# VH-VL binders against Protection of telomeres protein 1c (POT1C), part 3

Target 1, 144 residues: Protection of telomeres protein 1c (POT1C), of Arabidopsis thaliana (Mouse-ear cress) (a9jty4)
Amino acid sequence: MAKKRDSPKLIKIKDAIKLINQEVSLIGIVLEQREPKQCRNNDWICTLRIIDDTYPSPGLTVNVYSRTLEQLPQIKNHDDMILFTRIKMQTFDSGKRVNAACSRWVSSFALFEGEDLILHADEDTSAVFVWDGTDAPPASILAK

## First folded at step 18 (VH-VL)

Design S2r (from R2 with heavy chain H108G)
Fold by ESMFold2, look of step 18:
Structure S2r (fold): chain C 144 residues (1-144), chain A 125 residues (1-125), chain B 108 residues (1-108)
Amino acid sequence: as target 1 above (144 residues)
Amino acid sequence: QLQLQESGPGLVKPSETLSLTCTVSGGSISSSSYYWGWIRQPPGKGLEWIGEIYTSGSTYYNPSLKSRVTISVDTSKNQFSLKLSSVTAADTAVYYCARETTYDEWSGDYWFDYWGQGTLVTVSS
Amino acid sequence: SYVLTQPPSVSVAPGQTARITCGGNNIGYKSVHWYQQPPGQAPVVVVYYDEDRPSGIPERFSGSNSGNTATLTISRVEAGDEAVYYCQVWDSSSDHYVFGGGTKLTVL
């Protein structure tokens, strides 16, 4: 049986962009999705731009890698939300630009339809709760 | 301010070896972030990629030239070089060296962000 | 080996928009990079990763890539844009770069 995992500690995008060469976990709204590309090593990449309430512009670029095209995030709606776990913050263009990499080894992602979802984090952002905007109480997406 | 400078003989006799060196200044050739490449252009014609080298010595070569080409790096001189053996008149071209960069090393998606000025090499008796 | 097809020439009047195409089978799954080569000069990258622009390249240079066609678009063309333009991709089947044949942009 799989062991319980430590809940990822979520941070806001405004804080993540300062943590170069560090792994972070965060949630954002997907504003843009670029066409998937086949990498030189035959992996696949999908480049996303995401925002949150602390960083609505210009957004954070996240390069998401998978072994196959079908394993890339399948963004259905303009306002879908994505949770990233252990993505690596990095720079390029002589340190002038920041992006992040969601590797297929240590990172993960989860997609949520964001139309009626309300998301909450606990006191230390170690758990994420989702609420569909109804009278029903929030459901944890990380609790087991 | 990174600069690349090609050097070597401008005239090479048929059947001999074309040998060029690219000197890098304003940056380090030993950086793990870059490939270093050679591209040529016959007079009045298009660009043809010859090959590239990573600092570790890993190379990729144009399949049409692979049997005749060697690219090497000399980190102590901040240089990389091209040797093309058994040349003919068809190898007459302007030869460029260039740096290859990426937005994410995991993608393997590289482009040539700095080019040398190019040097004409003529193969003639 | 992978084939890239570019028209040999394009002519536009100053102030108009030039569109330079680069055709290839499923090129939309490849990253396309574009180079400008002015007469007698070395190439310079003007667009990378289909649509991104290096620092110092005017925003009137833009790129797109979908299906079997990538396009470099130069709006408000100036006389100084007269050059040969090359597209470039990586061919993973034989592990080498492929350049298009080049397109000579003439500003009338």
Scores: ipSAE 0.713, ipTM 0.839, lowest interface PAE 0.9, mean pLDDT 87
Fold by OpenDDE, look of step 18:
Structure S2r (fold): chain C 144 residues (1-144), chain A 125 residues (1-125), chain B 108 residues (1-108)
Amino acid sequence: as target 1 above (144 residues)
Amino acid sequence: QLQLQESGPGLVKPSETLSLTCTVSGGSISSSSYYWGWIRQPPGKGLEWIGEIYTSGSTYYNPSLKSRVTISVDTSKNQFSLKLSSVTAADTAVYYCARETTYDEWSGDYWFDYWGQGTLVTVSS
Amino acid sequence: SYVLTQPPSVSVAPGQTARITCGGNNIGYKSVHWYQQPPGQAPVVVVYYDEDRPSGIPERFSGSNSGNTATLTISRVEAGDEAVYYCQVWDSSSDHYVFGGGTKLTVL
């Protein structure tokens, strides 16, 4: 019986950092993006630092992996928001620090430009609503 | 705290095999998160990577030394070793063992975060 | 073979800022690590992954990497900073760790 892999929960960064080796979904504001690097396996990596209201600067480091440079997150503004789906929480520096990995195979990300308000729906469904402040209802984005 | 210590003969004759052992303490060498490497430094010169071994037994060697280098691991003794065959005077150096760590095990680059104190090996007749 | 180029020496007065460069073709796409080697001692990593510092390394040490040049910056230089500094990268084309030639930092 294929253990129904529980859909990763959308959680705040402060809680995510406690879930080492688990997959989570996160929403954050991009604080910093490092220059893309080529990995030993010829993949590309983009390192981001993200924050939310629960986890201020310097933020959580998220490593985003891709096959090509073009598939990496293209952060345009310092206030851009990013939704990570099914990223793996990890430790580095001999367990002293926490980061996360957005893998090519398991994880996904979505970028939101501008002052879009992202509302958390039910933590269990990992549904995200984006609202642009207009009279239009918030758009639902389901975490895959 | 993790500590690495090189051991072996300080003098080797030309054409013989240089053999060194690195003893790891304060941590297990069987951890799958790290590589274990050897770096050397000729007197008054810069650093040269020799090679590395992963817990699985996978090895990488400096291309210039590959034909002469063998790195092995003994998890039971918490040690890893270096053998360099057919040595010449050019192989005279301080030899360091080191642990390699990474920012991310998926594909991140590695750097040497723990070093032994080094051991001088002189090749002389 | 991939080559890293460092100046052989840099001299600074105490309290000043030292900058040590590491040149390499498209080094900006590589992760650069920096090591400090005091005289007669083993190297110690002072900056890894271009700009990150290990625990215990003072904030005076910082790094940057872009284009063809990585830079180690040591602010408020102290006498104890006198050492040889090496940059290091992984060359994927040859599966080879490459070190720069080292830069001797002299504190005047």
Scores: ipSAE 0.726, ipTM 0.880, lowest interface PAE 0.6, mean pLDDT 91

## First folded at step 19 (VH-VL)

Design U1 (from S2r with heavy chain Y103F)
Fold by OpenDDE, look of step 21:
Structure U1 (fold): chain C 144 residues (1-144), chain A 125 residues (1-125), chain B 108 residues (1-108)
Amino acid sequence: as target 1 above (144 residues)
Amino acid sequence: QLQLQESGPGLVKPSETLSLTCTVSGGSISSSSYYWGWIRQPPGKGLEWIGEIYTSGSTYYNPSLKSRVTISVDTSKNQFSLKLSSVTAADTAVYYCARETTFDEWSGDYWFDYWGQGTLVTVSS
Amino acid sequence: SYVLTQPPSVSVAPGQTARITCGGNNIGYKSVHWYQQPPGQAPVVVVYYDEDRPSGIPERFSGSNSGNTATLTISRVEAGDEAVYYCQVWDSSSDHYVFGGGTKLTVL
């Protein structure tokens, strides 16, 4: 019986940094995006710094990997939010620092433009709800 | 703290094989997923990458030296070695062993974060 | 072969800012690492991935990379900063590490 890999629950960045070598899902505000770089394996990397209410500046560094430049996150606004699914928490600098990797094999991301409030997904469902702050009900979105 | 130390003869005759060993202490070569590299520096000149070996035994060499270079690892001794065959005066240099680290395993981009003190090898008849 | 170009020397007075450039074709798409080599010593990484600093390296050391030029900036230069600085990249076309020619920083 293939152990249903339980989709990781959305967690705050302050808790994610404690889960080294584990896959996590989290949402954050993009603070900074570095220019894309080509990797040794010919993939592309985009490095983001993200924050939430539990983890302020300078934020968590997330490395996003893709096969092509076009598949990398396209951050347009300073207040854009990004949902990461199954990113791996890691250490570097001889274990002194923490970052995360969004791999093209197991991870995914979704971008939200503007001041959209993202409601936490139901623990039982991988559904994420986006609320635009209006009287309209939150919309369910799937992580891409 | 991780330490690297080069060892080997400081004098090699032309056409012979230069042989150096790097001894790693403060960490295990077998327990880590790092590249282990060799870099040289001729007197008064810049740095030149020679090659590297991964914990698994996979190697990359400088194309200009590839035909003459062999890098190996001995996990039982916590050492890795460099052999450079058919040496000439142009191979006179300070030779450094170094560890390569990365931001994460997915990028494949590495830099040298620990270096030995270097050992001078002179090629002379 | 991919080539990195550095000025052979830069001179600055104590307390001033030194800038060392590393030129390469489309170097902005590569990750650039910088090493400091004091006289008679082994190199030490001072900046990696264009702008990140290892633990223990002072904040005075910073880096940038765009277009065809990467730059190492050393603010509030001290006598102890006198060294040769090397930039380094990976060349994917030939699968090897390339170093710049090095820049000697002299503190006047």
Scores: ipSAE 0.791, ipTM 0.899, lowest interface PAE 0.5, mean pLDDT 92
Fold by ESMFold2, look of step 21:
Structure U1 (fold): chain C 144 residues (1-144), chain A 125 residues (1-125), chain B 108 residues (1-108)
Amino acid sequence: as target 1 above (144 residues)
Amino acid sequence: QLQLQESGPGLVKPSETLSLTCTVSGGSISSSSYYWGWIRQPPGKGLEWIGEIYTSGSTYYNPSLKSRVTISVDTSKNQFSLKLSSVTAADTAVYYCARETTFDEWSGDYWFDYWGQGTLVTVSS
Amino acid sequence: SYVLTQPPSVSVAPGQTARITCGGNNIGYKSVHWYQQPPGQAPVVVVYYDEDRPSGIPERFSGSNSGNTATLTISRVEAGDEAVYYCQVWDSSSDHYVFGGGTKLTVL
């Protein structure tokens, strides 16, 4: 049996963009990945653009940070889905632009290949299960 | 809206200290998320980054100048300053102050979104 | 210290496309910012983070960065685009910003 995790409630991107300076959890389809860059502090950044059914354009920019290049999300397809937990909504350019930061200390992500994954939320909406198309048991990735 | 203006002596004698002040108007130097930087340009030549200060006091300096440079901030006057000691003729340049912004503080990379007009400082007897 | 290499000049007829290069070892792993400096004026940022454009900069300014070369592209060049253009990165080995030597764009 998988270990049950504390799960913040998933929200939609249209609502997340209003929650500036707050941590949110959300799921989206990766529409774009920019090439990884090394930061001034020698961490690595990968900039993603994600969408959902409430915010298909222009999408939400999420900056994902890691200690090493290999720890960045490895996006394979435009249809890949990503779950973010406790990412920080923020603004820059005097409040004119919104993005989110997935820090390596507080935040986390889980990547799912869209073609091979089946997602199901349980009836209490506190958990998201993933199944990889094999006969192996489903695993919980988001729980209270 | 936001404006930066350099001020200080336009002529400095060799071996003395070059001192410049940047006055910020239309915005606050105490606002978080910005570095405040100095860049210089010798006549007819390219840009050289001198250094920067974060509003809480953290600094970075160009290694080629580091032993001679001090950058400081005075939040009560909405100003930041450059001191460059032991100047020579090679320090003759237009000096710019600039604000440095980022898309988030974790990125660690900044770009210069507002520049002063620049002030020529000549080092001569 | 990290080295950025720019051609000293580029000449382009009005209405054509100018491409200004910035060469550096593995510059594709660095964030590149581009500045326009018109004659007698302070620089202004035209592209940041390789390819993003500040508000107020026309769409004809664009950027790219991969491998060992970053490029600023100016399409449908106008006389008002005459300026020196500088690229800039952070040098993490010595903890300082580095500018390229600048490229003078001449509109013929």
Scores: ipSAE 0.735, ipTM 0.851, lowest interface PAE 1.0, mean pLDDT 86

Design U3 (from U1 with heavy chain D109Y)
Fold by ESMFold2, look of step 20:
Structure U3 (fold): chain C 144 residues (1-144), chain A 125 residues (1-125), chain B 108 residues (1-108)
Amino acid sequence: as target 1 above (144 residues)
Amino acid sequence: QLQLQESGPGLVKPSETLSLTCTVSGGSISSSSYYWGWIRQPPGKGLEWIGEIYTSGSTYYNPSLKSRVTISVDTSKNQFSLKLSSVTAADTAVYYCARETTFDEWSGYYWFDYWGQGTLVTVSS
Amino acid sequence: SYVLTQPPSVSVAPGQTARITCGGNNIGYKSVHWYQQPPGQAPVVVVYYDEDRPSGIPERFSGSNSGNTATLTISRVEAGDEAVYYCQVWDSSSDHYVFGGGTKLTVL
């Protein structure tokens, strides 16, 4: 069970992709991960594709940056869940494609292992419901 | 729409300075999203990266050329330039200017998405 | 300085698949870009960031990168694919780009 007293206001991926050049916070299931790469400045990047119930296809590409390889999200399963805070929505390819950047300066992430986790977000963006698969459902994450 | 055009002398004497200018049209050289680079190709040989410049004036140079190379930007003319000093016959090549792009300004990975048509510079002996 | 190794040439029949390799120590940790240079022309990027394609590059161009080898794959090869292909990485030890030596693709 996870409870976050000061959780940021979350939005859905379908809405985030319209907020170009803005910082957003969102949660998604990690559908794919590309191999980590070392950047020119020796920082590390990994590229994730995440989905939620509003945007299961094609998914949102998120590029995550860190100083070291060990600080990148350690995705164990293809269904792990990740919460992003203050990631920047952006376009490329003449505005035809959208991705997001999780920078190491203003952004953060929290990874939740999917093996024991069942997630349902409450209808507003201030709350996250997390279920660990026990007989009783866990309490929702208090967002305010 | 974006075009890069190399200009400068096609013939340079040994020991002199090779000087080329790349004029950018259909886009701005002052964008924070791009590096601006020079690549050369000796006749019948492969590509060799010379160096690149960011709008702020920050540069990277090929270590094999670093003591002889200067890359500069002139934002008012939408141009960047290459100077290569003390040339020899080994510096005879087609010289390309190119734009280097990325997904964002701190991504740490870049590729050359637009190239000039190249200009042959011959170092006479 | 980081070394990229490419075969000097590859020959394939039209309609077949060409695979052009780019070898380097731990190249799987680097972002590999691929450029096509037709005879007498400037290079054109065909794959960036190992496996992504710019707009206008057909799907039959694809890339992969793992371990010590990056590969450019061109399926259903056409005569118009004849060119020299270069791989490129950044060498962070001395902050410069390295190109492979180039691979000439011949369509028989």
Scores: ipSAE 0.584, ipTM 0.802, lowest interface PAE 1.6, mean pLDDT 85
Fold by OpenDDE, look of step 19:
Structure U3 (fold): chain C 144 residues (1-144), chain A 125 residues (1-125), chain B 108 residues (1-108)
Amino acid sequence: as target 1 above (144 residues)
Amino acid sequence: QLQLQESGPGLVKPSETLSLTCTVSGGSISSSSYYWGWIRQPPGKGLEWIGEIYTSGSTYYNPSLKSRVTISVDTSKNQFSLKLSSVTAADTAVYYCARETTFDEWSGYYWFDYWGQGTLVTVSS
Amino acid sequence: SYVLTQPPSVSVAPGQTARITCGGNNIGYKSVHWYQQPPGQAPVVVVYYDEDRPSGIPERFSGSNSGNTATLTISRVEAGDEAVYYCQVWDSSSDHYVFGGGTKLTVL
């Protein structure tokens, strides 16, 4: 019986940082992307710093892991938005610092490009609506 | 605050086994997902990694020393130990025990965040 | 074996900026950590993961890593910064932690 993957509820970063060792889904604006590196197991890692209106500083560090360099997030523009699903919140530095891990097995991400995109997360459906500021209705994007 | 302290004989004869123990205080070896490592420094020279042990008992050793090195952990005493067999004058060094930490275990990037004060071991007849 | 190359010494006047380099083949794809070792003392990590600082380390310490060179930068150098600095990486091909030869920083 395929365990019905409950659609992850999007939460704000300020709340996510309180859910240590839990998997969360959230959306943020990318402020920083470090150069990709190779892990000990030969996977690739990309470290991002993301923010939202609830956590503008210092931002949440998210480590994204992939098997190949091409599968890492390709941030093209400043202020790109990224949706994370099922990233694991964790602590380091003896609990003093918080970051998150986007694993290649459990987690996923979606990158939204464009300066004029307004993202609205529906709290009830966990659907993300993308609006380009035109008279056209917002497009719903379901995080897969 | 976490503290590490090396202990053992400061003098070892050639061909004998160097044995050191690191006592950890202010934290438990068994409660944390850390590596525990040994690093040595010959007088006036640089740092050399010897090896490490994980809380699960998994070990990694410097390839150049692998055949002579054994690292073990005693959770009941909150200690981990180093044995280096068949020592020569080249093994004379200050030996440090250290804790390894990471920002994310998935990365495999670890660094030494807590060090002992080091103990000088001299190999001499 | 993977080798890290550091200059044996760097000299700087107080208040100036010191830069210590660590060379290695494709080191930019590795995570570099930096340690400060004052005379007669154990090493202390001052930079980890190329550019991050542990709690308690002054902002004067910063790091960068790209291509074949990692760099530790110490701004507004103080007399207390005089020490030997080591870079460190993990070599996946041999499962081995590798240290640089160390750089002695002298404050003039």
Scores: ipSAE 0.816, ipTM 0.904, lowest interface PAE 0.6, mean pLDDT 92

